Miniprotein binders against a7ua95r516to809. Designs and how they scored, part 1

All scores and structures are predictions.

Target 1, 294 residues: a7ua95r516to809
Amino acid sequence: ASLSLLSISDLVPDLQFIFFWMSNAIEILYFIQQKSPAYMQTIELMDDKAGSKESLLSATISANEEAMTILEEVIMYTFQQCVYYITKTLYVVLPGLLDCNPFGTEPSSEQCRRAAGVCVCAVCVMPEAVRRVVSVFQTTSDLLQQYQVHSEIQSQMFAYLFFFTNVSLFNQLIDKGPARGWFQRSRVLQIQASVKILLDWAKGAGHNHLAQKFFAKFCSTVTILASPPQQLSQMSWKALCAEHPSLKPVQLHRILTQYQLMAELGPLPIWQPSSEDEAYIYRTVDLLESFENH
Unless a header shows other numbers, all headers, positions and changes below count from the first letter of the chain.
F, E and O are the ipSAE of ESMFold2-Fast, ESMFold2 and OpenDDE, as the mean of both directions, binder to target and target to binder. V2 is 0.75 times the mean of E and O plus 0.25 times the DockQ between their complexes.
[cut] stands for letters that were removed.

## First folded at step 10 (miniprotein)

Design P3
Fold by ESMFold2, look of step 11:
Structure P3 (fold): chain B 294 residues (1-294), chain A 116 residues (1-116)
Amino acid sequence: as target 1 above (294 residues)
Amino acid sequence: SDERLEQRIQRLEKRLQEAEQALKEGDLREASRALFELIRELEELLEEAEKLGDPELILRASELFRELLRLILALIKATYARRKGDLDEARQELKELRQAIQEFRERLQELREELS
């Protein structure tokens, strides 16, 4: 099955090869950058009786610049391959977050309670669908640490993985939510609880600021949908836009339309778009997010 | 000093042979180990060349280092082109890999001949 072919555990050998060369390419790049001035000085102190100094200097500069260009390509290419393979795995497991019920999931909590004397871990408490997503993030984090990948590169990796997760969950909720019943309040509360478990993992892993930044659109969507009708009905469109700036007018309008339908608040629109937003609420080309960073 | 440099050239050739054998056997982990040891040997050669104040040796070592990095990049690209099923790209990168190995050997031979 495609799911077993894309599991994170099956990717570990490939990721180890990538992280090995990514980490070492960064160190080698630093080596060349620190040593290149000394090489140039040695050539410049050369006695130039044969007229070879300028050509020798030029050739050595060219060789070193080309080496640094190759290393930069190694780093970029390995980063892109990591992202490619990890997001393929995430794409397969992320939909389960929208379908699972984190309340009353007996097997995981029972296993942790039986082992409560010696073994306590957040993964044992999680529903299976959440555990599969967390496993991808945790395995990635463990490998990055094992290979001592530069902390800035680790942050960029998780920034993209959280961005990908946000786009995937948001697009599926908006696109498939009506047919799947995901806009029903009981389902929204389940989704909210599942996402909280994921955000708690990100906080414990030291990625809280990245998660807050890159999950904003999906979290705003779930927050609105989880709001009590009495509270949400009293908020103006302008107030909702100000509270949820990550949502485009077409997205907010769609979310509120689904909310009003599921809360059975009647057919008359409760939330009136501002005059400046009215032109944008029907731009369906802007409804779904791009996996490109635009 | 020429004897010490000849011994280093011999180690470079041995590490390259180990990398090629590992690649032939499909052992990517062993190939990576051997290639990384080649990197360490070339870093030492560059440091020795700078300490000797030898501009020709600095250039030769820099060119060897570049070819080794080209070979590593080609290996990585060939590996993932094949996994993605892009056989044309995989064949191109394997050709680049063979060319980089050949260039590395030729420059080693040139350097060895200069020392004799």
Scores: ipSAE 0.801, ipTM 0.936, lowest interface PAE 0.4, mean pLDDT 85
Fold by OpenDDE base, look of step 11:
Structure P3 (fold): chain B 294 residues (1-294), chain A 116 residues (1-116)
Amino acid sequence: as target 1 above (294 residues)
Amino acid sequence: SDERLEQRIQRLEKRLQEAEQALKEGDLREASRALFELIRELEELLEEAEKLGDPELILRASELFRELLRLILALIKATYARRKGDLDEARQELKELRQAIQEFRERLQELREELS
C-alpha cells in the first residue's frame, strides 16, 4: 500500500489494539510486582515438609520473574509498533508543513464543516498542512488518554514523536531548503508561524517542556534565518553558539553560510568560527541529524 | 472449596474458548476482550489462593498466568508481523500462539487433576 494514502484515521483500529495491550500489560506488571512478595511470604510460612517448600518457592519465583519479563516485552513491543505506525504517518505529512503559508485564506477543515457546521476549535482554524500534523499528535493523545496509558509512557511517546519531527524538519530544511527557497525570509516567516501553531498546540496539550526541548534545534535554525540581516550581522560566532547551544558548529556554520548567500552579504569576519570550532565545521557527517540517537 | 475451584477452572476454560473462537473468526477485538477477562479470572484465582494460604495453588495459578502472557505476546507479534508482510515471522508467532494455548490447557487439566 502506497505510504501516501495512510491517514492517521486509517491506523486508529491498529493503534487501539496496541494501546489496549500496552495499558493492560503495565497494569498486570504492577499487579504482579505488588502481589509477588505476599505470595512468597505465604509459601515461606508453610511447614517445611521434606524440602517441598524450597522447591515451591523457587518455582513460584521463576514463574513470576518470567511473567514480568514477558510483560516488559509486551510493553516494549507495543511501544515500538506505536512509534513505527505514527512516525510513518508523520513522515508523509511533515513535508507539507515547510511549504505551508499560514497567512493565506482561512482554512476550514472540510471534515468539521460536514459534521458539526462551523467548528471554531483551534484545530479547525489551522492551515490544512498544520492541521494534518496536529491531527496525528491529537489522535495519539486521545488514544493514550482513552486507554489510560501510564503518564511516563505517554511522556516517552511524545518525546520520541517530537524528536522524530524535529529531526525530519531540520534535515529537510538543511538539505532541501536552499533549492526550495525555504531560506528566503518570507518563507522562513511562514515556517516560523506554522511551527508556532504546532508548539501552541503542544503547550495546550500539556507537553510544553517536551516540545521546547525536542524542537530546540529546528526552532533555533528558524530563529536565525528569520532574524533581520542588521541584527544577525551584529552577532559574533561565539554569541550565536551561546544563544543556540542545540546547534553543532557544522550546523551553525551551514546556516550562516546559506543566510549570507541569501541575503547577499559579503564575508563577515564576526561570524568566523573560533580556532576551537574550526576543526568541527568541516565534519559534514554531523550536519544532518540521525534518527538513531534517541 | 473443591467445587468452587472447579467452577473457576470451568470459567477459565470458557474464556479461553471464547478467545479461540474469536481468533478463528479474525475478530481481534473480541479475542482481546476474552483474553482480558481470562486475565481477570486468573487474578481472582491468585487472590483466592493467597487468602486460603495454599502455596501449591499459588504456584499453579502463577504458571497459568505465565502461559497466558506468552499467548498474548505471541498474538500481538503474529498480528503485526502479518500486517508488515513478514509471513515467516507471522507463521512462527502463530505456532508459538498455538503452543501457548496448548500449554495453558495442559496446566488447567493438571490443576483439575490435583483437585480430584
Scores: ipSAE 0.811, ipTM 0.940, lowest interface PAE 0.5, mean pLDDT 91

## First folded at step 12 (miniprotein)

Design V2
Fold by ESMFold2, look of step 12:
Structure V2 (fold): chain B 294 residues (1-294), chain A 116 residues (1-116)
Amino acid sequence: as target 1 above (294 residues)
Amino acid sequence: SDERLEQRIQRLEKRLQEAEQALKEGDLREASRALFELIRELEELLEEAEKLGDPELILRAMELFRELLRLILALIKATYARRKGDEDEARQELKELRQAIQEFRERLQELREELS
């Protein structure tokens, strides 16, 4: 119920159990895959003196296939549970990124205040809202490394977490931005700076390519909104689509509409959608992203 | 060879008992340790069976391995069904866990009878 009950720190024991079995199930599956041909060959080379060779072989193949299916289910289930608990934590902390001021003069944490004269690190200078999100990513990374989870699974985990983060931030910005004043230029610049801190974390953690791929929609949105009016008003719809391929026509149209309102611009002829896109710019069912796209 | 297999069956029974005691006490860390040691024992049994060229022992070891994996899957699912408060799913997964333990014991008994 409370934010402290959904904290990543409170989930660590459960995540340790999940990662223990996820990592070991992957290694066990590899063992079976490497060894099963030899086991089958041993049976096929058997002297069929009692006439039981075919039943023995079929039973052994069946048991082997069932074992591999169960291991695949363990891996899938543990991955899904891990994602479930981590994303519940992310969902609670991500909205704060849209409200925080990374340019503020106040120290972001009590730890930074106590160590102000002796230690300066990225965590110590972060706004509290950004630090909460980074802590989720960092704790996840530390646990994956502690349990030696296969690197491909680690990449898939962060691909999903970045996908979830992008969907959550984009949907919040589009849906609640007008009421929260998030389209004001000073607020867009603050949001851009906060996202830069997350991107820098991802780069330092070895996930830059995943972050670039999966944050593309939100980053494109912020880039457009942060553009000076004299520059953006010279870019056609076609040019904007080409520079921001992650944005659907309805999404780009909504972003430009909000930009016009904040920059006090009237409708611009060069922002008219292409004939191909005209059918799609009013499909409000396509405006927000689904959390089920991955 | 039969003496080594008998000693391995005794270790398998010991580790299963340790896992059951840990589960009764709610100690998932100890249960996981015991179950992982069971996995290692069965991997060694499969390696020995293949070295001996013993097709029936390969089958018996693979059947034990399958049931142990069913046990582990059921444990994981029961644990998180209870955490989510899905009492119907938790009850069903606990039943599957008990069935997997029983089936593992039955396969182990069959292996013991083949040695005698």
Scores: ipSAE 0.806, ipTM 0.941, lowest interface PAE 0.4, mean pLDDT 85
Fold by OpenDDE base, look of step 14:
Structure V2 (fold): chain B 294 residues (1-294), chain A 116 residues (1-116)
Amino acid sequence: as target 1 above (294 residues)
Amino acid sequence: SDERLEQRIQRLEKRLQEAEQALKEGDLREASRALFELIRELEELLEEAEKLGDPELILRAMELFRELLRLILALIKATYARRKGDEDEARQELKELRQAIQEFRERLQELREELS
């Protein structure tokens, strides 16, 4: 009940606190790493007064190593908390993306209407369901930039968020898609358009490569389902495997089977798995993606 | 040099007091600001120690850094434990926070005594 009410805006104060310390911890770690050799050298160059030099050096090394370890823990802990809160918000908004009709004249966001009349910004023209997802990513991006978080950590954050998004959307589509009619061509085209808007945002935000990499499985699924029957029926199992390497044999087989049912196609020998893949198409444990593999 | 170092110690004490006061008031933003300033003061102390070629001062500064980092980590963990409703973890982290503050203060006093 309480999770359904969590907007990304409600999390901003908590995220600000985390990002502040994450950024500072990285900077301090960098500072210590750069300066530590000089500090050790200063101790090493000191005149050895009665063996005190070795003990002093050892104590300084120990203090430095412990400081770095604590900083790494701060970075890791803050990263984990960010991911935890952001993914909770994504979990709430992502299902709306699959039900979204981006071709409908949904009214622009109330916020943009109030401020400037007809706002034609890319966010204002987005369907509400897509905008909610994009808002989570945009807020994350804005906060990362505001606190000048190291670029590598930003990349890791978005990699994980895209991974999570892909897994969530893929699993929902595979599991609930047939029952919800998401495998119908018209619905698939809506999903494809919605995902394209998200990918276009990611491209504009400088995360094109990460988005292409981590959304590959969901995009492949949507691409297959969006394909006209006349086109898809001419593609062999082997060709589909080659074109969609992100899909496991069991996943591809499931997609094609559901496509066949939806399109009322008879048995297609050309989609029969190879002898090599035949054993794998029955591995239902591999059908859904795991959140643990990242 | 000693007078300059005493002034640095006084600044460190001031920043620590600001952080403690903010924590008592429940103002995490102000606490974080004060702790950040405390970090900057310690960085400057380390740089001064290096410049002076004083290995003992380098060690003392690093020890202060370590305690400050423990304090910061405990603060962060306590904050989020409380938000998650884990009162036991929050209580434990707050205990660690108080211990880190006390240890930092003791180390500052030791440093002052070594300079006197």
Scores: ipSAE 0.777, ipTM 0.926, lowest interface PAE 0.6, mean pLDDT 90

## First folded at step 14 (miniprotein)

Design Z1
Fold by ESMFold2, look of step 14:
Structure Z1 (fold): chain B 294 residues (1-294), chain A 116 residues (1-116)
Amino acid sequence: as target 1 above (294 residues)
Amino acid sequence: SDERLEQRIERLEKRLEEAEQALKEGDLREASRALFELIRELEELLEEAEKLGDPELILRASELFRELLRLILALIKATYARRKGDEDEARQELKELRQAIEEFRERLEELREELS
């Protein structure tokens, strides 16, 4: 568990070792794939007067295929280690997003303000909780670029990191929100503003489509909770399901229940689940999301 | 050409020794540099063997390349097993690392003996 206390900066040397071999393994795999046919042709064209051609060809094919298999394992293993260490860091810093106030606070980094008298870096002017999350994403992006990791691998990395972020924030909001006061309207509006900062970072980094895809469930939750009572009370269960398809029936039901408690509303007939959904609103196994989606 | 191949074998042995010494010192950056230089030497050997049309040299270089990659995989796995505190996995991967080093040396000795 000691890894849960590490900042992303403390992990950089280990991440550099991982990214060095991830990037180079991809290039070496390409080398073997491009050259292997020429090696086989050289053997096929040999004079087989000693009767060794078939044995030599078989052994060379085996060696090259084994090498490619090992390289695929290096790439997969290094990707898994990156995800492991980076998500451990995210797990520590993500809850702070639910507690911070992005609206009227002073810059959270006093060090930047003291050094310059006015902060010129965007990270220094963000609320500290948002800055910590952005710093993890930005450091990851910088390392991937520094080591020239293939763009498809970079996209897969951020797809998983955004998936992890969504699951972590959603589960904590649903599970801990009542006890932590996170369903209060002023808090929900602060959370909504903090998520916007993350979405803006993702757009600027070229990952807008991934962020839109993987944050949909958490964003839908916050959008519902932020809605004025006059507006939300006019929307039926069926309309809410259609507007927020990322939410399961049990999840939508829980969100509306928390909204009713926060707004001091009684049950609303318009929010009664459809007959086909009524069997699903008590499936507590479906309430929280799994981190095991690959 | 035999002298050129002998010089390459000497460089391969030197880089392997540098990698092993760096690992004893815990210097992963230097170990990675030495291992990557081994990769470059083997890539050049394979290109030369293909240009010469030498099928046995292609096989020997391919086998060396495979063992070097086994070494690198074991090193990476051992490093992060230790970091996670999984001593059983770390010990297993260090065994795999030692086996890959031994196999690389055996293949390299076979190649040197063929020159005679």
Scores: ipSAE 0.796, ipTM 0.936, lowest interface PAE 0.4, mean pLDDT 84
Fold by OpenDDE base, look of step 14:
Structure Z1 (fold): chain B 294 residues (1-294), chain A 116 residues (1-116)
Amino acid sequence: as target 1 above (294 residues)
Amino acid sequence: SDERLEQRIERLEKRLEEAEQALKEGDLREASRALFELIRELEELLEEAEKLGDPELILRASELFRELLRLILALIKATYARRKGDEDEARQELKELRQAIEEFRERLEELREELS
């Protein structure tokens, strides 16, 4: 109940605190790494007064190593907390993406209507469900930039968030899709359009490569389901495996089976798994993606 | 040199007091600001120690820096433990935070005494 009310805006103060310390910890770590050799050299150049030099050197090394370890812990802990809060918000908004009709004249969000002009920004023209997802990513991006978080950490953050999003959407589509009618061509085309908007945002935000990599499974699934029966029925199992290498045999088999049922296609011998894959298509444990494999 | 170092110690004490006061008031933003300024003052102290070629001062400043980082980590953990409703973790981290503050203060006073 309480999680459904958490907007990304409600988390901004908490995220600001985290990003502040994350960014500063990285800078401080860099500072110590750059200065430590100079400090050691200063101690080494000192006259050896009664063995004090070695003790000072050892103590200084120990202090700096411990400081670096603490900073690494700060970075890791803050990163983990960011991911925790952002993924909770994503968990709430992602299901709406699968039910979204981007082709409908959904009224522009009340917020954009209050702006005195037709805001033609890419976000304002987005369906509400897509906008909510994009808002989570955009707010994350804006905060990372505001606090000047190191580019590598930004990339890791978005990699994980895209991974999480892909796993969540893929699992929901595979598990609930048949029952919710998400495998119907009209619904698939809606999902495809919604995902395209998200991918276009990611491209505009400079995360195109990461988005393409981490959304591969969901995109492959949607692409297969969006394919016309006439086209897909001409593709062999082997060809589909080659074109969609991100899908496990069990996943592809499930998708094709549900597609066949939905499209009222008879048995298609060309979709029969190879002898090599036949053992794997029954591994139901591999059907859904794990959140732990990142 | 000694007068300049004493002035640095006084600034460090002031920043620590600002952080402690903010923590007592529950103002995490002001606490973070004060702690950040304290970091900057310690960075400057380390740079001064390097310029002077004083290995003892380098060590003392490095130790102060370590304790400050422990303090910051404890503050962060305590904050988020509380937000998650883990009161036991929050209490433990707050204890560590208080210990780190006292250790930092003690080391700062030791540094003052060494310069006197």
Scores: ipSAE 0.790, ipTM 0.931, lowest interface PAE 0.5, mean pLDDT 90

